VH-VL binders against q9nrl2r1430to1533. Designs and how they scored, part 152

Target 1, 104 residues: q9nrl2r1430to1533
Amino acid sequence: GGVHELSAFEQLVVELVRHDDSWPFLKLVSKIQVPDYYDIIKKPIALNIIREKVNKCEYKLASEFIDDIELMFSNCFEYNPRNTSEAKAGTRLQAFFHIQAQKL
Key: E = the ipSAE of ESMFold2; O = the ipSAE of OpenDDE; V2 = 0.75 times the mean of E and O plus 0.25 times the DockQ between their complexes.

## First folded at step 10 (VH-VL)

Design n7p (framework fv_nezutatug)
Fold by ESMFold2-Fast, scan of step 10:
Structure n7p (fold): chain C 104 residues (1-104), chain A 122 residues (1-122), chain B 107 residues (1-107)
Amino acid sequence: as target 1 above (104 residues)
Amino acid sequence: QVQLQESGPGLVKPSQTLSLTCTVSGYSISSGYYWHWIRQHPGKGLEWIGYIYHSGSTDYNPSLKSLVTISADTSKNQFSLKLSSVTAADTAVYYCARGLWRYEDSGYFDYWGQGTTVTVSS
Amino acid sequence: DIQMTQSPSSVSASVGDRVTITCKASQSISSYVAWYQQKPGKAPEPLIYSASYLYSGVPSRFSGSGSGTDFTLTISSLQPEDFATYYCQQYYSYPLTFGQGTKLEIK
């Protein structure tokens, strides 16, 4: 938690949101479209929730921010088979995140 | 003073599940590093298996199929590898390792366990 | 997956020699490459990270260079304890991948 960490979190979330592969992660999964999602995924999260937490200064340590981003990817890989568009997007976006997070 | 130590059976039968545990001493796995499994086939190079972050986040090498599971028990300061439906091709030395989460170093390994030899044989 | 190709597969050298090992990535990986040394029966140990940064405690005779796709590990004035297998590793993208290794042998 310092000022630099909060600024870096905002920059990183914006970069993730703008990435072509962010589409599965922008908002929580719809219960209407995917009714069994919440039976399998017990701690749902998405980029809009993470961004809100950043804006409210809820992340006091880089590890807390990284935990939420990694939970988002973990949920994707738990629910979606590896050959799906969602899992492929998640794999590419997670790799991008790992590169960008080196700046944290 | 960070130490990693692999443990598990050195012999596993074909079609069974290989189960290995890494015990970490001198450092808490909940402190923001990634924890990896890497293996080395006899006379060959290194193959990355996967990682876990203490939140439960995992990623696995696609070449190892969907049969790999890595889990963490932060209360015991341990993380574990399960590889299902093993064959002779899974015979290797298995290492656990710590991957740094720092500027310019998120994917290289600074501490390794000593390695444990696993033979898949009937 | 990013393929890391090391050359040579083995090299024979004498104490005091300058040894160069190369590693080529199948795509640009900026400077996200690490080098490891492995002695028989032991786990790999880090030597270099971010292509050119020396890991703590590693002798200054080891150096790394390169960016993009071409990387080199150099050992100046080879010592007896340097006979080992050396691996490069990219950490630009998952899955993490290693070169096939270079075995450094005494002449």
Scores: ipSAE 0.000, ipTM 0.548, lowest interface PAE 19.1, mean pLDDT 85

Design n7q (framework fv_nezutatug)
Fold by ESMFold2-Fast, scan of step 10:
Structure n7q (fold): chain C 104 residues (1-104), chain A 122 residues (1-122), chain B 107 residues (1-107)
Amino acid sequence: as target 1 above (104 residues)
Amino acid sequence: QVQLQESGPGLVKPSQTLSLTCTVSGYSISSGYYWHWIRQHPGKGLEWIGYIYHSGSTDYNPSLKSLVTISADTSKNQFSLKLSSVTAADTAVYYCARDEFWGYSRTYMDVWGQGTTVTVSS
Amino acid sequence: DIQMTQSPSSVSASVGDRVTITCKASQSISSYVAWYQQKPGKAPEPLIYSASYLYSGVPSRFSGSGSGTDFTLTISSLQPEDFATYYCQQYYSYPLTFGQGTKLEIK
């Protein structure tokens, strides 16, 4: 490893962001577009927030990082019924994450 | 401003494949995420046919799934509909449309093409 | 699939009237309803999204309300250009589904 190589957490977040199914997860849900989201989801999170936590070295354990990613997917499945495009994207991205997380 | 324009044959024979193309201007298909086909039978309401996402991922109305293929050519900024084994019931005005993608939010159809009339007749 | 049912199928009204169109979903769809206006020979144009938000450039005489299964489009003080067919659409889940339409006609 080199001095300028990305951390394992940053590499994984970048892979998630670049995945075709990342679109529901890139940013926090807009209250204007989805007014009831924050009434249902009490611990909102998105890839931009997780990436900021990685950049600020706020994850001390791999389990903390994995917990935040799993919270993101859990929120998706809690808010979105199984037959929505958001839930389908979440299912595929979560499967991709589980494969990549084996490297951690 | 974003504009969508449908093109294709106005007359198709029964049992043949209907092919329509939507040309997008003022916006890149690869930036918009979801691009839809919708049709309207004479004197009737609107029926959603399917969409294509910029990655190539598609979803189709279950009533049409075995008959429909939607594809995209990002180099030409176009997406296309193929409907196989057409019958008189497929006579309709066909619209292409873009949903207004806002990230995590499910969206409505923001921009529509003018529509192209397709008649299925021998 | 989510079924959208509009009422009435047609309504006759005069300029200046208040017109109300309703739309019922076969299951709860939160606020994921859009309303479109379609004039003869033209494509549908968006009026309302997320049940109650006006699309950009739409006159304030149009308003939407409702949540869950029951939704309403209201036109206060009907204008000549408002005579058209109106459609509700759910975008809660795929396949996307539309109401059968409500034709607004001159009395």
Scores: ipSAE 0.006, ipTM 0.635, lowest interface PAE 9.1, mean pLDDT 86

Design q105 (framework fv_nezutatug; at its last look DockQ between E and O 0.84; V2 from the best seeds 0.00; counts 0 for: pae E 5.4 > 2)
Fold by ESMFold2, look of step 11:
Structure q105 (fold): chain C 104 residues (1-104), chain A 121 residues (1-121), chain B 107 residues (1-107)
Amino acid sequence: as target 1 above (104 residues)
Amino acid sequence: QVQLQESGPGLVKPSQTLSLTCTVSGGSISSGYSWHWIRQHPGKGLEWIGSIYFSGRTDYNPSLKSLVTISADTSKNQFSLKLSSVTAADTAVYYCARSVYKGSRYYFDYWGQGTTVTVSS
Amino acid sequence: DIQMTQSPSSVSASVGDRVTITCKASESISSWVAWYQQKPGKAPEPLIYAASSLQSGVPSRFSGSGSGTDFTLTISSLQPEDFATYYCQQADSFPLTFGQGTKLEIK
């Protein structure tokens, strides 16, 4: 969307990156370290990529931005077994995101 | 081919800390797999104790979480188990194992030969 | 924790027989089950992952099937080296959990 939406998206992404539970989401999962990840996850996304898309004004609607953030969490829950450190971090960060996203 | 070997004392007294080391050869523990401890109780079958990742992060069986520590020494290509306050119920064969991702979730593709630990007074 | 229940607890069979072992999960685990063979005095060895995928080097007489809560390991024609204890394991949720085992004995 507009200029104000872009600054809100940037602020929200910064808050997500600063959160203690952001560690599984900062960068794309390494294929070398996790060989089967890209066999299961077909639309990979991470916070650094979302932030770059905000910087390049690639989101036309707030819903597109929210969809990428939710895709990031959906990928985490699809790949990781329940109650793993990664899945627990995803649950907590998603809850934080929902609170912060009320400002959009 | 990756090989795992457990080492440590076979006899531990109640209330002491059980300490085991797994030495990995034919591959690096920094290789993007996860590394696990599993034990087999007499007559009770297999129990997952916990895991450590290349990053140093750990996941533990909730039933043991306050008693267990898993750590790694990448320079020696080893990871270790410490289990505090042991009782006779901790008598088991202890295995170290590697977990593999193959278009599916975790399963153990390489196991050590196991080491018997007896907790006796 | 997800409980994995195997049946039968033991089975006696002859070389050449077809044997099936079942494993039931206490809740749906999709296809995230593995099967292991353990011979006396040895560590478990992987047979099958993701319910039906054969581990490299495992003979084709071993097969797995199922999804959801009900899973089956089948040995189509028993060989002398197949007499062992078999375990299923779920990989859907931590803690990772195993079935109690099925002992396959020669008759």
Scores: ipSAE 0.097, ipTM 0.751, lowest interface PAE 5.4, mean pLDDT 89
Fold by ESMFold2-Fast, scan of step 10:
Structure q105 (fold): chain C 104 residues (1-104), chain A 121 residues (1-121), chain B 107 residues (1-107)
Amino acid sequence: as target 1 above (104 residues)
Amino acid sequence: QVQLQESGPGLVKPSQTLSLTCTVSGGSISSGYSWHWIRQHPGKGLEWIGSIYFSGRTDYNPSLKSLVTISADTSKNQFSLKLSSVTAADTAVYYCARSVYKGSRYYFDYWGQGTTVTVSS
Amino acid sequence: DIQMTQSPSSVSASVGDRVTITCKASESISSWVAWYQQKPGKAPEPLIYAASSLQSGVPSRFSGSGSGTDFTLTISSLQPEDFATYYCQQADSFPLTFGQGTKLEIK
């Protein structure tokens, strides 16, 4: 690892947010709307939280940033059955992320 | 307590659009469950058609080739199925159903009684 | 699509018998199997979810087991009201698919 410029993390998060498949990941899942989500998912995360962590300089290594993004995808695949609209969006966005993350 | 009731025409002509409505009582369609249409062909098994979520997001069985639209009317506590360009193969009993939200959103804990649809000229 | 194959297609049994119905998935579906009971002219009723969890209000003589590709529904002591058609359903992958059904008939 190494320390990377925060602008690189911010730019990648912005690209993820603007991607057509970001809709399941923009905000934390609502406990009122999805009551069992937090019984199953123990480390919830979303793009708005990751972006806030970038802006507060909480990521010192690219690996820490990548781990949070991968946790977000892992949560999606754990909760959602395969080939649901959420899982398909997650698969496409994760592939896009892996291409973009090659520069980190 | 929670009840689902299908309604719509029992007879539809080939090439027309089949329209069915499910009225939910004893619970809100905005409650975080998913709401589904399932059909059963005469003397055959069950076929999942599609689902709508409280958010308005839908999933459809790909075998129906985009001929299906599911929508919700939260003011009436109803969700509806439109199946376009119907043929005799669409003759079936149509059920609406709710799935539970326990990480397995596709377990159907409540079903409507079913409505028979015949496609014939 | 994931194919769900039930066996037998029909079974004849007597009150008090132990009955087993099996369901095989064409690929691994973890524990995401549900079982339903359907009586003539009625909608299916939920029995079992997540392979082995009994639906509230369902008699304890019903049980489910299995993981991966092979699943079983067992009725430990058949009652007159249990004569019906039984369906398995997978929930691991879209589209949702059902078995072809097993008809349980009086011997």
Scores: ipSAE 0.410, ipTM 0.820, lowest interface PAE 2.5, mean pLDDT 89
Fold by OpenDDE, look of step 11:
Structure q105 (fold): chain C 104 residues (1-104), chain A 121 residues (1-121), chain B 107 residues (1-107)
Amino acid sequence: as target 1 above (104 residues)
Amino acid sequence: QVQLQESGPGLVKPSQTLSLTCTVSGGSISSGYSWHWIRQHPGKGLEWIGSIYFSGRTDYNPSLKSLVTISADTSKNQFSLKLSSVTAADTAVYYCARSVYKGSRYYFDYWGQGTTVTVSS
Amino acid sequence: DIQMTQSPSSVSASVGDRVTITCKASESISSWVAWYQQKPGKAPEPLIYAASSLQSGVPSRFSGSGSGTDFTLTISSLQPEDFATYYCQQADSFPLTFGQGTKLEIK
């Protein structure tokens, strides 16, 4: 991977953040706003955290990066009822991610 | 303790817009909860109309989506329901309710007393 | 939409009886089910959430069980104040939907 993979990860994160459906994923869920979130979700993650990991070169393999992104979506679908705004946004963003991830 | 109370006209003519307001006390609608409208037609069960989240986003029952608008006024700690082009089928007791994310899903823990709306010419 | 089929539609029972009400989901909804009690002229009141968790202040004679598609509300020993209509509700998917209700009447 090296610099090429890092650049690819950075670019993909930028694209994800800029996507219209990124709003549920930009930062960690507030414990104050959603008190029981962390009782349900044991491995919380968000795009800002993933971006930081990318910036720190913590992803040595594309699979590691993909795993974190998939975890992010998995958390969304675990916590949010189907057909909610959050779940719908997640579905669309995940589809976008899967297309873009093929370029990694 | 959180308390919800519905208000609005009890009589609406066909084709007009039904407008109701739910006033919340004992808690802020800007807190981490969701706020819902549910109705009960005479002789029938409960029907979820739609929801507004503390974030301001909304979800609607697809069967009513084209006719329903839910909004919130945080300054008044109120959220409202507008149902356009009403018919006799919209005659019901209308409830506003709060849901908490117990178990990460929507469970209605507080309800208004309900307000009867009759659609009649 | 997820349909919640509640049974029976009505049941007659006596004080002290064990009463069971069933709710069947049209598809698997994990444990995302709530139960409500409604008395005439009143709003529904929550009894159970997450299929089996008792709401605060609800008597322990009420219990809920089930997962997937089949759910049950049980009243172990019926009290006079328990005669009412009961509703199940799924919280798995929007639109949120309710069972058609079970009217618990005095025998």
Scores: ipSAE 0.097, ipTM 0.754, lowest interface PAE 2.8, mean pLDDT 93
ESMFold2 (binder alone), look of step 11: mean pLDDT 91; pTM 0.939

Design q106 (framework fv_nezutatug)
Fold by ESMFold2-Fast, scan of step 10:
Structure q106 (fold): chain C 104 residues (1-104), chain A 121 residues (1-121), chain B 107 residues (1-107)
Amino acid sequence: as target 1 above (104 residues)
Amino acid sequence: QVQLQESGPGLVKPSQTLSLTCTVSGGSISSGYSWHWIRQHPGKGLEWIGSIYYSGRTDYNPSLKSLVTISADTSKNQFSLKLSSVTAADTAVYYCARSVFKGSRYYFDYWGQGTTVTVSS
Amino acid sequence: DIQMTQSPSSVSASVGDRVTITCKASQSISSWVAWYQQKPGKAPEPLIYAASSLQSGVPSRFSGSGSGTDFTLTISSLQPEDFATYYCQQADSFPLTFGQGTKLEIK
């Protein structure tokens, strides 16, 4: 949770947003387009929310930031079957995240 | 850092129910992870018992399904195992563990220290 | 259920040695295998996931390889703290299953 950690979180979120596989994660899933999502997923989160939390200094520890990113991936893998485009994008983006998170 | 701690009786009589609790610190059981029970029989390998998700969904090893119940108490940040009708074959070290998804697959990134359970009259 | 078979069951080695442990799945699991290290009286600790990805904080002397049914854990230069039992685990399907373990002992 320091200023240097916050800057590192911002850099990492920007890299995630720019990644080709970020499309399922940019914003919260639409209740209109996917009505059963919120019946299954009890803690929805997306990159725009995580970025807002970073900008508002809401992460006190690097572990809290990492937990929110992992929650985002867990929601993806919980809702989407393994062979979907969403789950495949999530798998690749998560691997990218783990490489970049070594900087934290 | 996340830590898991098992607690329960070290000795259980045959035909009774074994009850174990895992207390989680440094993280919430309501976070987007799954929480598991795994046991290790003396001199043998590891056997997955079952899991509970942050949503409350449970999965059990088919070999134990009729005998196992896993539940969570989010107010205490604990999850628990009940194994009914125990026999000497249930003598083992019992671990609780957290799993993270890697591409919709489960990997155990944190383990409790384990608690020894002996089933004997 | 997917059966995981490790070989050897036990191996004796010296500090500085290269050690290889093999794990075979009864059916194809793609790259979905993990490796764990267990020291006497302690819980297993994660080493590798998805066949070849090192867990954060694990020394680079540990490496994993393989796909399909045959997987390998390699320790390039044994250190004293590496003497332990090693387990593989398939992550492809429920129920999750582990190998029987390979005990790495001082020669």
Scores: ipSAE 0.027, ipTM 0.708, lowest interface PAE 6.7, mean pLDDT 87

Design q107 (framework fv_nezutatug)
Fold by ESMFold2-Fast, scan of step 10:
Structure q107 (fold): chain C 104 residues (1-104), chain A 121 residues (1-121), chain B 107 residues (1-107)
Amino acid sequence: as target 1 above (104 residues)
Amino acid sequence: QVQLQESGPGLVKPSQTLSLTCTVSGGSISSGYSWHWIRQHPGKGLEWIGSIYYSGRTDYNPSLKSLVTISADTSKNQFSLKLSSVTAADTAVYYCARSVYKGPRYYFDYWGQGTTVTVSS
Amino acid sequence: DIQMTQSPSSVSASVGDRVTITCKASQSISSWVAWYQQKPGKAPEPLIYAASSLQSGVPSRFSGSGSGTDFTLTISSLQPEDFATYYCQQADSFPLTFGQGTKLEIK
């Protein structure tokens, strides 16, 4: 039966960060290192930003939290060709997220 | 202006490891571009071998059966290719290339001159 | 793997001619095709990316079009320096794959 509370969001973010496939998602892509990323991706986001929003109590509903995580995956698949290491990591992490999000 | 230059022995015996290095000037391999090895067999088309990214992560062509290793040495601004257990089928001109994300997919905007590798006894 | 098939394999043309080279993908690749020119003894040089975007410094007589599975490279008013082999490349999915090449020869 899950619960919709901020501690549940924090727990889920921690599980995502600890997952082997989180490496493309831990921090924002550097504008200095990847200059054209921000020409393509209009709403950049990463796990460190999402965790900060959880800690500031900015998510009022589970749907808002889920939307930010899904945006993160959507950005990955938009920028990276299919079957790249980043896209494969994103696919596996997204599947893991969908299982865990059922508890929210 | 970015320039890439391949170097390495032009002759390798069957079953040995082919080692090539690409030296980059006018740009840093630590920037957000990806860096690739591509080869061209005599009288045939181009084959993508693999890539390395600024993060150090690599992607390889599955048809090369995990015989490929690509690595980077950021202190020398170089990236390198190792192909193990080579055969006569690995005889080719080897190019290093940079890709830029456009549209948002890759294309190769700078290429090295190519280095000829012959695999024979 | 996505297979890229070029047509024709070779074409003979004269200076001033319009030349068209086609490239077909085995599955939809949206607009993620690039075109390269290769002269004998030299590395390929980029001409076009994202199906229709001209690489900086490339003459305006080169143009690209297409989406999905069918792509075209056109050279209007062929020049002597344009006799070369042309390759298409898909960037929709890894592994990246190239067409077999089209050799453009003097008629």
Scores: ipSAE 0.312, ipTM 0.772, lowest interface PAE 3.0, mean pLDDT 88

Design q108 (framework fv_nezutatug; at its last look DockQ between E and O 0.77; V2 from the best seeds 0.00; counts 0 for: pae E 6.3 > 2)
Fold by ESMFold2-Fast, scan of step 10:
Structure q108 (fold): chain C 104 residues (1-104), chain A 121 residues (1-121), chain B 107 residues (1-107)
Amino acid sequence: as target 1 above (104 residues)
Amino acid sequence: QVQLQESGPGLVKPSQTLSLTCTVSGGSISSGYSWHWIRQHPGKGLEWIGSIYYSGRTDYNPSLKSLVTISADTSKNQFSLKLSSVTAADTAVYYCARSVYKGTRYYFDYWGQGTTVTVSS
Amino acid sequence: DIQMTQSPSSVSASVGDRVTITCKASQSISSWVAWYQQKPGKAPEPLIYAASSLQSGVPSRFSGSGSGTDFTLTISSLQPEDFATYYCQQADSFPLTFGQGTKLEIK
């Protein structure tokens, strides 16, 4: 929705970016570095893309913002085996997100 | 053509540190692949030891985590295994292997020929 | 840890036979199973990934199937070069684990 909601989204994205477990999520996965990522993941997304969408006012509802963050975590768990460093980071960051999202 | 070659001592004394190196040719360890150590025990089959990624991140088998270190030397295109406090149970053929970085869910598409390590006095 | 159990532990077969090797996971692993062939004195060689995808260069007589906990490797018409030990491996969860192996022997 409004300007206040968009400011809250930006603040939450900044908190996610600063979190120790954000490293798998900071930017889109490189096809050169991970050749088969886009064969597996059909809707890629990362925190830098979400932040750009917030800045361009592309989220009309809080649910749309939350859906993109959840898609990011879903992609992580789809691509990465359980108990890998990436999956563990995703689990911890997702828990942090769920607590912070209560403020939205 | 990617090739992996293990090197290191074939005989290690109990309580010492086992050190092995894998030399990679035909591809870069700095690429988007993961690089692994796997061993084969007489009578026990294959055991995954751990992995290192292009980013330098490592994952270890929890049964060995306090004893194992994997490192990479990108200038030599090598990655190495150190296993401390070895016992006779660490006697095995040690393989290095490549997997596409998580996309095939750790499918080992290239393996070294293996190096036999015996732990004895 | 996810335990992978292969059946049978050994099988004797003749050239031209259809051979089936089964692998059972102690919990659901979706389709994240790979199969490897190992000949005496050599490293394992990749055969199948993601339960059913055939590695480039592997003969079409090899096929894989299954999902969840039960997986099968099939050799439709056994050839002399196929006598080897076969291993399954799960990639659903760390640590990665392998089956105990199935030795395919000449009858």
Scores: ipSAE 0.426, ipTM 0.822, lowest interface PAE 2.5, mean pLDDT 89
Fold by OpenDDE, look of step 11:
Structure q108 (fold): chain C 104 residues (1-104), chain A 121 residues (1-121), chain B 107 residues (1-107)
Amino acid sequence: as target 1 above (104 residues)
Amino acid sequence: QVQLQESGPGLVKPSQTLSLTCTVSGGSISSGYSWHWIRQHPGKGLEWIGSIYYSGRTDYNPSLKSLVTISADTSKNQFSLKLSSVTAADTAVYYCARSVYKGTRYYFDYWGQGTTVTVSS
Amino acid sequence: DIQMTQSPSSVSASVGDRVTITCKASQSISSWVAWYQQKPGKAPEPLIYAASSLQSGVPSRFSGSGSGTDFTLTISSLQPEDFATYYCQQADSFPLTFGQGTKLEIK
């Protein structure tokens, strides 16, 4: 993507990180704290990883960026039961993302 | 091996607060996993009360949410249950339990032996 | 809430028998089901997790199957120590819920 698109990605990541419901997504899940996580989730990702990819200009298309964000939420909903704090946070943050992604 | 044990008064008067503590040995409650309270009313099945995660966050059964508080004391490796405004319906065997490792979520692999709590005037 | 409907409520069987217990979820819950065994005066003990995975230390005569809404616990050859009450549990959604239980009695 162009410079404008990259800036848009950066801005969106910043907004996601600053969101009150970003806490489950800020960094990769600790294998020590959640030993079974990586037995279930095969493509782990987090906002810090996505931010790094943005900073390195690894996203050429908005769809690639969106795919990683959606993967992040998909992982959350795969591992966390419905109506957990994590799933609820993910639901709200994803809704926020979908609104903001319309600007991309 | 992880071991859980419930403790607290076996008799509580109506309208008072039921307080139980689960003491965990053989593992730290702050190292991971989730920790749960489950009860079994006489003649009935099992009912999940609530959970506390290693992070300190909690989830409660909506049917009891307004009356339940679960907390943890990492220094003592304990987590506790408080159930306010108890009635005869809260008479049950109360279990504390740990959730499972091994590629799954919120099964209960380790249980306390259970403690009977009777609500009576 | 997800309701777990367990059947039968009770079953009489003899040592050596094949026993099947079923659990039906009110909605699809993938494979997020566990089975427990409870003996009188004791806490439940885990048998199966993720619908079909045998808990460590559990005899191989126990097995679980199913996905979506229909789940089954099977004891291939009943042993004397297997007479107890069995419960299914869904781990898909909060609140976590259990089946009503199946009491396995000696015929």
Scores: ipSAE 0.036, ipTM 0.744, lowest interface PAE 3.0, mean pLDDT 93
Fold by ESMFold2, look of step 11:
Structure q108 (fold): chain C 104 residues (1-104), chain A 121 residues (1-121), chain B 107 residues (1-107)
Amino acid sequence: as target 1 above (104 residues)
Amino acid sequence: QVQLQESGPGLVKPSQTLSLTCTVSGGSISSGYSWHWIRQHPGKGLEWIGSIYYSGRTDYNPSLKSLVTISADTSKNQFSLKLSSVTAADTAVYYCARSVYKGTRYYFDYWGQGTTVTVSS
Amino acid sequence: DIQMTQSPSSVSASVGDRVTITCKASQSISSWVAWYQQKPGKAPEPLIYAASSLQSGVPSRFSGSGSGTDFTLTISSLQPEDFATYYCQQADSFPLTFGQGTKLEIK
């Protein structure tokens, strides 16, 4: 709803982007660099897209914002085998997100 | 058609660093595939050593992590393995391989011919 | 680490026989298993990926099945060129791990 909710979403996205483990999630995976990604991941999403949706006020409920962030992690864990650098980064960033999301 | 070829010394002394190079032809190492080292011990099965990706990111077998370095030289279309502090237990046939994710995550569709490395005094 | 246990360790069979080789994972790996054939002095060659998908150029007498922890490679009618060692490999988690191999030899 109001100004406080929009500021909270933006602040949370900024904190995620600043986190050292954000590197797999900043932009959509390149099809040129990872040609099979989009054969496997059907609902791709990344922090830059989520941030733009916050800026455009496209989230009507906090749950919609949380769902996009969780989709981002779910895609990471679906595509990447466990214990890869990407999956480990996803686990740590998701844990950080869960702590920050308690404020919503 | 992609081809991989290992090169390096066949004999290495204990405590030295084993250095191997894989030369890729018929394709680019900078493509969106991943590039791996796998070894086969005498009379045993296969062991994955580690991987390098187009981004330069690496993943290593935890049993070797402090001893292994994988690197790439895109100008030569090569990637390399360094394994430090070798012992007789590192005697094996060493393969380089390419991985595809499509439907398999890590499925090795191209392998080098293998190079035998013996660690002996 | 995920252990991959193959059975049997060796198989003695005749041309024309149906041969099955099993691979058991120490935990669920969904369908993330591949199968390889290795002839003496050569590198492994891919046969099957994602449990049941046949690699291009592999004869249709090879098939794979299974999900979770139990996986099977089947050769429906054994040919002379099929005498080799077969390996399964899981791709669910690093480190990537292989079964210990199954040697298929002529009776």
Scores: ipSAE 0.056, ipTM 0.735, lowest interface PAE 6.3, mean pLDDT 89
ESMFold2 (binder alone), look of step 11: mean pLDDT 91; pTM 0.937

